# Ledger of designs, part 22: VHH binders against Stonin-1 (STON1)

Target 1, 134 residues: Stonin-1 (STON1), of Homo sapiens (Human) (q9y6q2r275to408)
Amino acid sequence: GWSFMLRIPEKKNMMSSRQWGPIFLKVLPGGILQMYYEQGLEKPFKEIQLDPYCRLSEPKVENFSVAGKIHTVKIEHVSYTEKRKYHSKTEVVHEPDIEQMLKLGSTSYHDFLDFLTTVEEELMKLPAVSKPKK
Below, E stands for the ipSAE of ESMFold2; O stands for the ipSAE of OpenDDE; V2 stands for 0.75 times the mean of E and O plus 0.25 times the DockQ between their complexes.

## First folded at step 21 (VHH; framework vhh_8k46_1)

Design nb (from ld with F105Y; at its last look DockQ between E and O 0.49; V2 from the best seeds 0.00; counts 0 for: pae E 9.3 > 2)
Fold by ESMFold2, look of step 21:
Structure nb (fold): chain B 134 residues (1-134), chain A 124 residues (1-124)
Amino acid sequence: as target 1 above (134 residues)
Amino acid sequence: AVQLQASGGGFVQPGGSLRLSCAASGFTFSSYAMGWFRQAPGKEREFVSAISYSGGSTWYAYSVKGRFTISRDNSKNTVYLQMNSLRAEDTATYYCAASTGSEWYLDTSAYDYWGQGTQVTVSS
């Protein structure tokens, strides 16, 4: 696991400032991301199952405080949704949607690269996913 | 019933220091993460600092990092906020809050219990 930073939106889904929260991050076999408030806890506060439609964004380097830099990456999910126009049952469009699931960062380049490699390896090993409508 | 009682606010000159305390009762304090938030008149409540159940991890808003220190004493059911190098923009009502840990410590929605606050006023 790794000490990472997670970008968190203020109150709702919109942030008025760039806030980073420290987490302890694990990636388990099968593409399971676990996020803990600190190392050594028994249960994660959030767990995400990756599927083959997840991807890593292009990594960036951003300012972190006055003197520091942080390496950042997003985990994104690509899906298709149908949209009805003019509230008509005769018109449907099929558009790709890119959803940001997480934005993560680390001030340690070594840990950052190790994480990226680990996630890419797990993404390549994921089995096909069927998505029942219900 | 759950009670969070914040105290230690007051008037202070810029560059001064204050120490806030938040005494908790009505729940198992050592099982909760604790946070401090602040709200100035006409503004939204904003995150200041948080501390994990054990005290092993701490978080700070960028605007207070290096000036404020959060700590806790589980034997006294109390969380503290040491505020140094205070500035006029630190003027606000400061609230303590307790979280069951289901969401992020930095988001107000992660906190189940809130104190009534203590006023901090920094003036020249």
Scores: ipSAE 0.011, ipTM 0.282, lowest interface PAE 9.3, mean pLDDT 79
Fold by OpenDDE, look of step 21:
Structure nb (fold): chain B 134 residues (1-134), chain A 124 residues (1-124)
Amino acid sequence: as target 1 above (134 residues)
Amino acid sequence: AVQLQASGGGFVQPGGSLRLSCAASGFTFSSYAMGWFRQAPGKEREFVSAISYSGGSTWYAYSVKGRFTISRDNSKNTVYLQMNSLRAEDTATYYCAASTGSEWYLDTSAYDYWGQGTQVTVSS
């Protein structure tokens, strides 16, 4: 696991500014993310099961403090909704719906890269979404 | 019986300071994360601060960050909230709560036990 910063609250509220909070992050086999308030705690306060529709956003570098920058990445869930084309009874379009699950940050580039690699590896191990049998 | 008793509230002028205390009994204090919430009249209860069981991690609402400090003394079964640079908008009833840490500290649902509130009034 790694020490990370978690952007909170998870959902952007127009009325509230988001901030960084310290967490301990684990990635378990099977694509399970566990977040702890501290290393060594028995129970995570948040657990996320990654699915084949999850993806990592493009990593970024953001301002963190007077002392430095933070490497950031989002875990996103991509779903597709079927919509009927306007004026068509038969034509359907699929639009991607991207939901941000969480935004993470690290001031350690090494830890950041390890995390990205680990998550990508776990994502690749997930079973392929079986195309709905037509 | 589980008890959380908050104290230290009062009247202060803007820019003033208060220190809240919450004394816990009836449960293993050192096994619980502790949090502070506040509720102003006509508003929803909102998260203020939380501290992990060991005190190693702390969380703050954005509105109080840099001004408030949460701490705990497990030997005294007490959690504290040092409030500096108080503002009128900090006026509220403040509540202490205990959590097993299995959910987000920011969520009221994460807390199993709640104390009685202590009133903080910031006014010129």
Scores: ipSAE 0.024, ipTM 0.454, lowest interface PAE 3.6, mean pLDDT 88
ESMFold2 (binder alone), look of step 21: mean pLDDT 80; pTM 0.805

Design nc (from ld with E103Y; at its last look DockQ between E and O 0.01; V2 from the best seeds 0.00; counts 0 for: pae E 17.3 > 2, placed apart)
Fold by ESMFold2, look of step 21:
Structure nc (fold): chain B 134 residues (1-134), chain A 124 residues (1-124)
Amino acid sequence: as target 1 above (134 residues)
Amino acid sequence: AVQLQASGGGFVQPGGSLRLSCAASGFTFSSYAMGWFRQAPGKEREFVSAISYSGGSTWYAYSVKGRFTISRDNSKNTVYLQMNSLRAEDTATYYCAASTGSYWFLDTSAYDYWGQGTQVTVSS
């Protein structure tokens, strides 16, 4: 596991209040992502089962404090809407619909890369599932 | 008409390298995840590597990680597989495939379009 930061919303207003909250993050075999408030707790406060339609966004570097930087990534879920081309009853174009599941960050580049690699390996191992529909 | 044209296969010695290319036409390439699969005679087709539609995420079968590199160029509608440190067990027909899925799949049935394949032979 790793000490990470989770981007959490409190409530939207004119200013949009978003925060980083410290968490302890585990990835279990089978693509199970567990989030704990602290290392050593017995129960995660959130658990997510990844599927083959989940993806990692492009990593970014963002400001974390006055002079600090944080490496960030989103876990996204992609689904598709089937569309037909103009004047075609059989020609189909699939358009992705991307939902952000969570946004994570770490000030440790080593831990950040280790996490990304671990998630990518687990995504590779996931069982085949039917394409999600919308 | 949808086409995926795989090329770059051939005969190599163990430890050698090859670069496969797959040129796509007839669909919006930048909206599709791309994958490479392989099949040896008498075996099931198996996952090798995949890349998200933007190229931002890549995946590899455990047996090829660290040796193979997938990449794509959306301006050329082409996906590539750089294969280094080749071994006899890498001998197979290699297929490229396109899916509207996320950017990684193990199940061949999740892929909408398939190339004709290109043969890779590494001496045993």
Scores: ipSAE 0.000, ipTM 0.123, lowest interface PAE 17.3, mean pLDDT 78
Fold by OpenDDE, look of step 21:
Structure nc (fold): chain B 134 residues (1-134), chain A 124 residues (1-124)
Amino acid sequence: as target 1 above (134 residues)
Amino acid sequence: AVQLQASGGGFVQPGGSLRLSCAASGFTFSSYAMGWFRQAPGKEREFVSAISYSGGSTWYAYSVKGRFTISRDNSKNTVYLQMNSLRAEDTATYYCAASTGSYWFLDTSAYDYWGQGTQVTVSS
């Protein structure tokens, strides 16, 4: 596992501005993300099961504090919806609907890369979604 | 019975300091994350700070970051909020809360127990 920062809250609420909170993050076989308030705790406060529609966003570098920069990445869930093409009665287009599940950050480039690699590996191991038989 | 007793509030001038304490009883203190919230008149309750079970992790609202420090003493079943460089906008009733850690600390729904508020007034 790694020490990471989590962007919280996950959804903007009227009560608080988004901020970074420290977490301990584990990736388990099968594509399970476990988040702990700190290292050594027995119980995660959140678990996320990755599915074949999940992806990592493009990594970015953002301002973090006076002390430096933070490497950031989002875990996204991508779904496709069928829409009729504008002015077409017969043509259907699939548009991606991207939902942000969480935004993570690390001040350690090494840990960040290791995390990305680990998640990508787990995603690749997930069973392919069988296309519904037409 | 679960009790969270907050103290240390009062009147202070801008730029002054206060230290809040919250004494807990009736539950296993070391098994709970602790948080501070505040509510000003006519405003919604807002997150101020939180600290993990062991004290190894802390969180702060952006508005108080660098000025406030949360700490805890598990041997005394007490959580503290050191408030420095106080501003008029910090005026509010401050509440202590305890969480089993099932959800993130910024959300009021994450907290199982709430204490009575202590008033902090920052005024010249």
Scores: ipSAE 0.024, ipTM 0.374, lowest interface PAE 4.0, mean pLDDT 87
ESMFold2 (binder alone), look of step 21: mean pLDDT 81; pTM 0.814

Design nd (from ld with G101D; at its last look DockQ between E and O 0.02; V2 from the best seeds 0.00; counts 0 for: pae E 14.3 > 2, placed apart)
Fold by OpenDDE, look of step 21:
Structure nd (fold): chain B 134 residues (1-134), chain A 124 residues (1-124)
Amino acid sequence: as target 1 above (134 residues)
Amino acid sequence: AVQLQASGGGFVQPGGSLRLSCAASGFTFSSYAMGWFRQAPGKEREFVSAISYSGGSTWYAYSVKGRFTISRDNSKNTVYLQMNSLRAEDTATYYCAASTDSEWFLDTSAYDYWGQGTQVTVSS
């Protein structure tokens, strides 16, 4: 596992500001993310099972503090939703809907890379997506 | 004067290939990591790929991984981006950049020098 920062709350909300909270993050075989408040705890406060529709966002670098930067990545869930075409009452289009599940950050490039690699490997082991999820 | 001159852009059909080149001058090329960025109209500039000063390490955006290959020739002060299996979403102006930072290669602010963009248009 690795020490990471978690953007809290996990879901972006326009009504509230988010902040970084320290966590200990594990990735288990089968694509399971476990988040702990601290390393060494027996029970994670959150566990997420990745599914074939999950993806990693493109990693970014963001300002973290006055003295530092942070590598960031999002775990996203991709689905497709029907939307009405603009100015059309009858025509519908299917557009990808990207939901952010969580946003993670690390000030360690090494840890960050390890995490990305690990998650990517686990995602590849998941069953293939046969069709877009509606 | 520092110069980064990108070339090789153009019009291609989906599935096609292009090879971008960026010729550097005015600084010690072999001491810098080199990166490629791209920017589509109305979108933010995004990281595409980077290569370490020696060429020993490379990085790719997920969106281009497996399709693009970055390389460099320090004897020619040139960095390359081989782009295969091009897609419509790859359409953008591509920029070459140089950085002495070995860790924060994803950060545009980590790059000291930027070249002029070369346009890549993928369209049927």
Scores: ipSAE 0.518, ipTM 0.798, lowest interface PAE 1.1, mean pLDDT 91
Fold by ESMFold2, look of step 21:
Structure nd (fold): chain B 134 residues (1-134), chain A 124 residues (1-124)
Amino acid sequence: as target 1 above (134 residues)
Amino acid sequence: AVQLQASGGGFVQPGGSLRLSCAASGFTFSSYAMGWFRQAPGKEREFVSAISYSGGSTWYAYSVKGRFTISRDNSKNTVYLQMNSLRAEDTATYYCAASTDSEWFLDTSAYDYWGQGTQVTVSS
């Protein structure tokens, strides 16, 4: 596991711009992400099963303080919907819809890359399943 | 009253080591996450390291990971920062801080109590 940060939605309607919460993160075989408030706890406070429509966003580096930096990535869910082209009404184009599931970050580049690699490997192992498109 | 007393700073040559201590009083230490921040003259205070209330989780700024180690002793109400392989860019005043909200350890506004700081100077 890894010490990470989770982008947490505002819960107390605070005017604060506090957007990151510290967590301990595990990735289990089968694409299961477990999030704990601290290392060593018996149960995660959140568990997410990845599916084949999930992907990692392009990683970013964000400023948090004057000299502080945090490496960030989103886990996104991709689905497709049918669309018509603007120039030709006879052509139908499927366009992706992208929804953010989680945003995660780490101040450790090594841990960040290790996490990315681990998640990509688990995503590659997920079985192909046919599902209706939106 | 709440007190956070940071100590252990000093003058050190590059490559040297220092151990900072932060002694706490006036609150239930074992219910607070602890953090270390630093500030060089003319710059903003920046995150260095944090530790959960139980000591089960630790976090480090990228620039110090592998060189600094945070720890705590709840029986002595003290948090420590072991600083190894010190560099000139580590020169700063180091502050300890306490928060009931370990979820926001990078944000200075998440910390309820602050120490007065201890100076670390790495030169030559």
Scores: ipSAE 0.000, ipTM 0.137, lowest interface PAE 14.3, mean pLDDT 78
ESMFold2 (binder alone), look of step 21: mean pLDDT 81; pTM 0.811

Design ne (from ld with D107R; at its last look DockQ between E and O 0.06; V2 from the best seeds 0.00; counts 0 for: pae E 13.8 > 2, placed apart)
Fold by OpenDDE, look of step 21:
Structure ne (fold): chain B 134 residues (1-134), chain A 124 residues (1-124)
Amino acid sequence: as target 1 above (134 residues)
Amino acid sequence: AVQLQASGGGFVQPGGSLRLSCAASGFTFSSYAMGWFRQAPGKEREFVSAISYSGGSTWYAYSVKGRFTISRDNSKNTVYLQMNSLRAEDTATYYCAASTGSEWFLRTSAYDYWGQGTQVTVSS
């Protein structure tokens, strides 16, 4: 596991600005993310099961107050909806619907890279979504 | 019986300071994350700050960040909230709460025990 920063709250509330909160993050086999208030605790305060539609966003570097820079990444869930193309009776366009699940940050580039690699590996191991048999 | 006794509230002028204390009894204090919430009249209860079991991690609402500091003394079964640079908008009843850490610390549902409120009034 790694020490990370979590963007809190998960969803932007109109009434409050989001901030960074320290967490301890573990990735378990099967694509399970566990978040702890701190390292060594028995119970995570949050668990997330990754599915085949989950992806990592493009990593970014952001300002992190007096601590300098922070490496950030989002875990996103991607779904596709069918939309008829405007002025076409027959053409169907699939548009991605992207939902942000988490935004994570690390001031350790090494830990950050290790996390990304680990998550990507777990995602690749997930079973492919079987196309519904027509 | 589980008890959370908050104290330290009162009247203060803008820019002043207060220190809240919450004394816990009736449960294993060191096994719980502790939090502070506040509720102003006519408003919903809102998250203020939380501290992990050992005190190694802390969280703050954006509105109080840089002004408030949460700490704990597990030997005394007490959690503290140092409030500096107080503002009129900080006026509220403040509540201490304990959580096993099974849910997001920002949610009231994450907390198993709640204390009685202590009133903080910031007014010129």
Scores: ipSAE 0.020, ipTM 0.342, lowest interface PAE 6.5, mean pLDDT 87
Fold by ESMFold2, look of step 21:
Structure ne (fold): chain B 134 residues (1-134), chain A 124 residues (1-124)
Amino acid sequence: as target 1 above (134 residues)
Amino acid sequence: AVQLQASGGGFVQPGGSLRLSCAASGFTFSSYAMGWFRQAPGKEREFVSAISYSGGSTWYAYSVKGRFTISRDNSKNTVYLQMNSLRAEDTATYYCAASTGSEWFLRTSAYDYWGQGTQVTVSS
């Protein structure tokens, strides 16, 4: 597992400011992400089962503190909704609907890449499932 | 010199309320996340609550969630802990602490500066 940072919402009604909270992150076989408040705890405070519609966003570099930088990535869930094209009654396209599940970061580029690689490998191993509908 | 001065502790009946204050000096307060920890005799210091440098994010130990509220006033270099519905199990010395980041915010090792603490005693 890895020492990472989780983007923690300010409050449910405050969307303009967010902060990073330290976590210990594990990726288990079968695409299970476990998040612990610290290493060595028996139970995670949050667990997410990845499915084939989960993806990693493009990584970014962001400010972490006054002087620090952090490498960041989002885990997103993608679903497709049938939509009619403008001025067409018969032409249909499938548009992606993207939901952010969580945002993660690390100040260590090496650990960051190791995490990304591990998650991508687990995503490639997941069995096919039905597309989610919003 | 860096100073964190916690105050507002005292004796209170079960179900009562107290408000703790922690006044900071000797560093740029608005650049630091702040935390509250507590320690009863014979126990390790345990996490109570934390707040981001802007005040926009807050965290609580499960045992205090819904009863305690952390806040900060960067213009006064002060962090607060409003403690409501107090129980005997809340009896402890309460310490404030400051961290340059939120990494490992549940562990004492994540905090660079510590106050001397203030005693909270909840008993009939």
Scores: ipSAE 0.000, ipTM 0.141, lowest interface PAE 13.8, mean pLDDT 78
ESMFold2 (binder alone), look of step 21: mean pLDDT 82; pTM 0.821

Design nf (from ld with S99D; at its last look DockQ between E and O 0.02; V2 from the best seeds 0.00; counts 0 for: pae E 11.3 > 2, placed apart)
Fold by OpenDDE, look of step 21:
Structure nf (fold): chain B 134 residues (1-134), chain A 124 residues (1-124)
Amino acid sequence: as target 1 above (134 residues)
Amino acid sequence: AVQLQASGGGFVQPGGSLRLSCAASGFTFSSYAMGWFRQAPGKEREFVSAISYSGGSTWYAYSVKGRFTISRDNSKNTVYLQMNSLRAEDTATYYCAADTGSEWFLDTSAYDYWGQGTQVTVSS
């Protein structure tokens, strides 16, 4: 596992500001993410099962503090949804529905890369997405 | 290189209108949700509005809802912000931003690309 920063709260809303919170993050076989408040705790406060629709966003470098930057990545769940065009009652389009599950950050580039690699490997091991039956 | 160029800012009287434009280049525009943010002197950058990839969904800050309208033209790689009934408190530098994440991203940290700001000044 690795020490990471988690963007909290996970869900954004107009009434709250998000901030970074420290966590200990584990990736288990089968694509399971476990988040702990601290390393060494017996129970994670959150566990997420990755599915074949999950992906990692493009990694970024963001401002973290006056002293430095943070490497960030989002775990996203991607689907496609039918949407109406703006100002149209009849025109329908399909666009990706990208749901952010987590936003994670690390000030350790090494840990960050290890995490990315690990997650990608687990994602590749997941069952293939069955094509929607026509 | 990724570029977001905002324009259309200026000086208006209260009750006036402005239309901001943000021209994008260097990335697949239609694959990004677009947002507008603003920052007044001494204040934090705040969310103003966002629009989904195709324009099918829009979001507004409470303070601008009913007055501002976000739209986009993917054929022109441009996002717009129509600002009506402008108030003094709308005075700020307005920024365009691009995001591939959730449409509900209201935090500046969620956006991948940022443009240069355009100044909007509402004053009598």
Scores: ipSAE 0.006, ipTM 0.235, lowest interface PAE 10.0, mean pLDDT 87
Fold by ESMFold2, look of step 21:
Structure nf (fold): chain B 134 residues (1-134), chain A 124 residues (1-124)
Amino acid sequence: as target 1 above (134 residues)
Amino acid sequence: AVQLQASGGGFVQPGGSLRLSCAASGFTFSSYAMGWFRQAPGKEREFVSAISYSGGSTWYAYSVKGRFTISRDNSKNTVYLQMNSLRAEDTATYYCAADTGSEWFLDTSAYDYWGQGTQVTVSS
């Protein structure tokens, strides 16, 4: 498990935009991502079951404080069910519809890379799933 | 019955300070994350600050970060909000709430129990 920062999601209330909150992350066998308010708690406040349509975005480096930097990554859900598939010259590849599920960061490059590697390994192990309904 | 009793509000000039308190009873306080929200008349409640059950982690709305400090004393079943460098935009009724572990602690739906609120007025 790792101490990470969660980007607080943008809400209709603009005051909450662009914030980071500390969390503790675990990745369980079967592609289960758990988020805890602190290390050592019995119950996560959020749990996400990854599926084969999930991916990690390209990592970035962003400002974290006055002079600090944070390594960031998004977990995204990708769908290929859009109408743009009908106008492709080849049906093999169509423009994906990308939904951001969450954005994470760490000031520790070692922990950041360890997390990325762990998630990628679990994504490659995931079984086939039902197609998205919409 | 669960009770959250907020106090410490009042009138203050811009640049002044206030300390809000929220005394809790009727539940295991040390097992809950706590939050502060505020609401101006005719507006939705908005997130101000939150603190983990142990006090080891804190979160702040951007507009208050660096000016407000949340803390808790589990031996007194009380959460606090130290408010410094107050501005007219901080004028609101302030509410404390207990988080059940629901989704996204910035959302009011993440909180089961709410206090009655205390008025903070910063004259401009």
Scores: ipSAE 0.000, ipTM 0.190, lowest interface PAE 11.3, mean pLDDT 76
ESMFold2 (binder alone), look of step 21: mean pLDDT 80; pTM 0.794

## First folded at step 23 (VHH; framework vhh_8k46_1)

Design ga (from nd with Y53G S57Y; at its last look DockQ between E and O 0.01; V2 from the best seeds 0.00; counts 0 for: pae E 13.2 > 2, placed apart)
Fold by ESMFold2, look of step 23:
Structure ga (fold): chain B 134 residues (1-134), chain A 124 residues (1-124)
Amino acid sequence: as target 1 above (134 residues)
Amino acid sequence: AVQLQASGGGFVQPGGSLRLSCAASGFTFSSYAMGWFRQAPGKEREFVSAISGSGGYTWYAYSVKGRFTISRDNSKNTVYLQMNSLRAEDTATYYCAASTDSEWFLDTSAYDYWGQGTQVTVSS
């Protein structure tokens, strides 16, 4: 696993703006991404099952502190095909929809690249999901 | 003021079904991802399911996938959780919550607004 930084979402009733929080990441076989508050804990505080529509964004370098830099990447979920909404009885049009699932960063380029490679390998191994309705 | 009102809980035998509803007011409902969480006595609140603001994406905890279905009706400002094949382990207070950022859907800290919850009890 790796020590990483997770982008903390802005809270409307919180005093702080968006910031980075330290986490420990694991990627398990089958494309399971686990996030822990620290190494050695038994329970992740967040777990995501990747699917073939997940992708890594283009990596970037961002300001981390006044003098520091951080390598960042997003995990995104992309939908390309029409979905039907059974409860609303509405049909969704065909267009690509991209949602940011996570934003992660590391000040260690080695750990950053190792993570990216690991996730890409797991994405390539994921089983086929149900085909979108034609 | 923002309000989320969860309802539809009750007592049910194992294998039964319930549908939970969460009515929302005080914010632009279609702009928020909605989540369902549950908490059994003495345990931490845990993720159950989430749905994007448009309704185009859904997420499920592994333990409920295939048995629970989340949906929303943006014209009624309501999110639903259809719970089928209920088990004793599903016994909990179920909470609905709203977030502007669906990427954080497993963590309770990512949700801006919370409902008071509705009790689901599965027993024979």
Scores: ipSAE 0.000, ipTM 0.136, lowest interface PAE 13.2, mean pLDDT 76
Fold by OpenDDE, look of step 23:
Structure ga (fold): chain B 134 residues (1-134), chain A 124 residues (1-124)
Amino acid sequence: as target 1 above (134 residues)
Amino acid sequence: AVQLQASGGGFVQPGGSLRLSCAASGFTFSSYAMGWFRQAPGKEREFVSAISGSGGYTWYAYSVKGRFTISRDNSKNTVYLQMNSLRAEDTATYYCAASTDSEWFLDTSAYDYWGQGTQVTVSS
């Protein structure tokens, strides 16, 4: 596991400012993310099962403190909704709907890369979403 | 004077390939990580790829991973970006940049030198 920062609250609320909270993050086989308040705790405060629709956002660097930067990445859930074009009765366009599940940050480049790699590996192992048999 | 001169942009059909080059001068090339960024109209400049000074480490944006390859020839003071399987969304002005800070290669502010952009247009 790694020490990370978590954006809290997880969902952007227009009415609340988000802040960084320290967490200990583990990635378990099967694409399970466990978040702990501290390293060494027996129970995670949150556990997320990644699904085949989950993806990592492009990593970014953001300002963290007056003198510090932080590597950031979002775990996103992608869904597709059918939208009918107003001008075409027959043309259905699938637009991706991207939902942010969580935003994570690390001041350790090494840890950050390890995390990204680990998550990507786990995501690749997830079963492919079977297209609904029409 | 430090110079970064990018070339190789152009028009290409979807699925096509381009190879960008960035020739550097005026600094110790091998001591700098080199990065490629791109900016589409109305969008922010985004990271595409970076390579360490020695060439031993490479990084790619997820959007280009598996399609683009960054490389460098320190004897020629040149960094390259091979772009395969180009998509419409790859259309942008591409910029080459140099950084002494390899840890923060995703940060545009970490790059000390920037080249002029080369336009890549992917269109059917």
Scores: ipSAE 0.440, ipTM 0.757, lowest interface PAE 1.4, mean pLDDT 91
ESMFold2 (binder alone), look of step 23: mean pLDDT 81; pTM 0.812

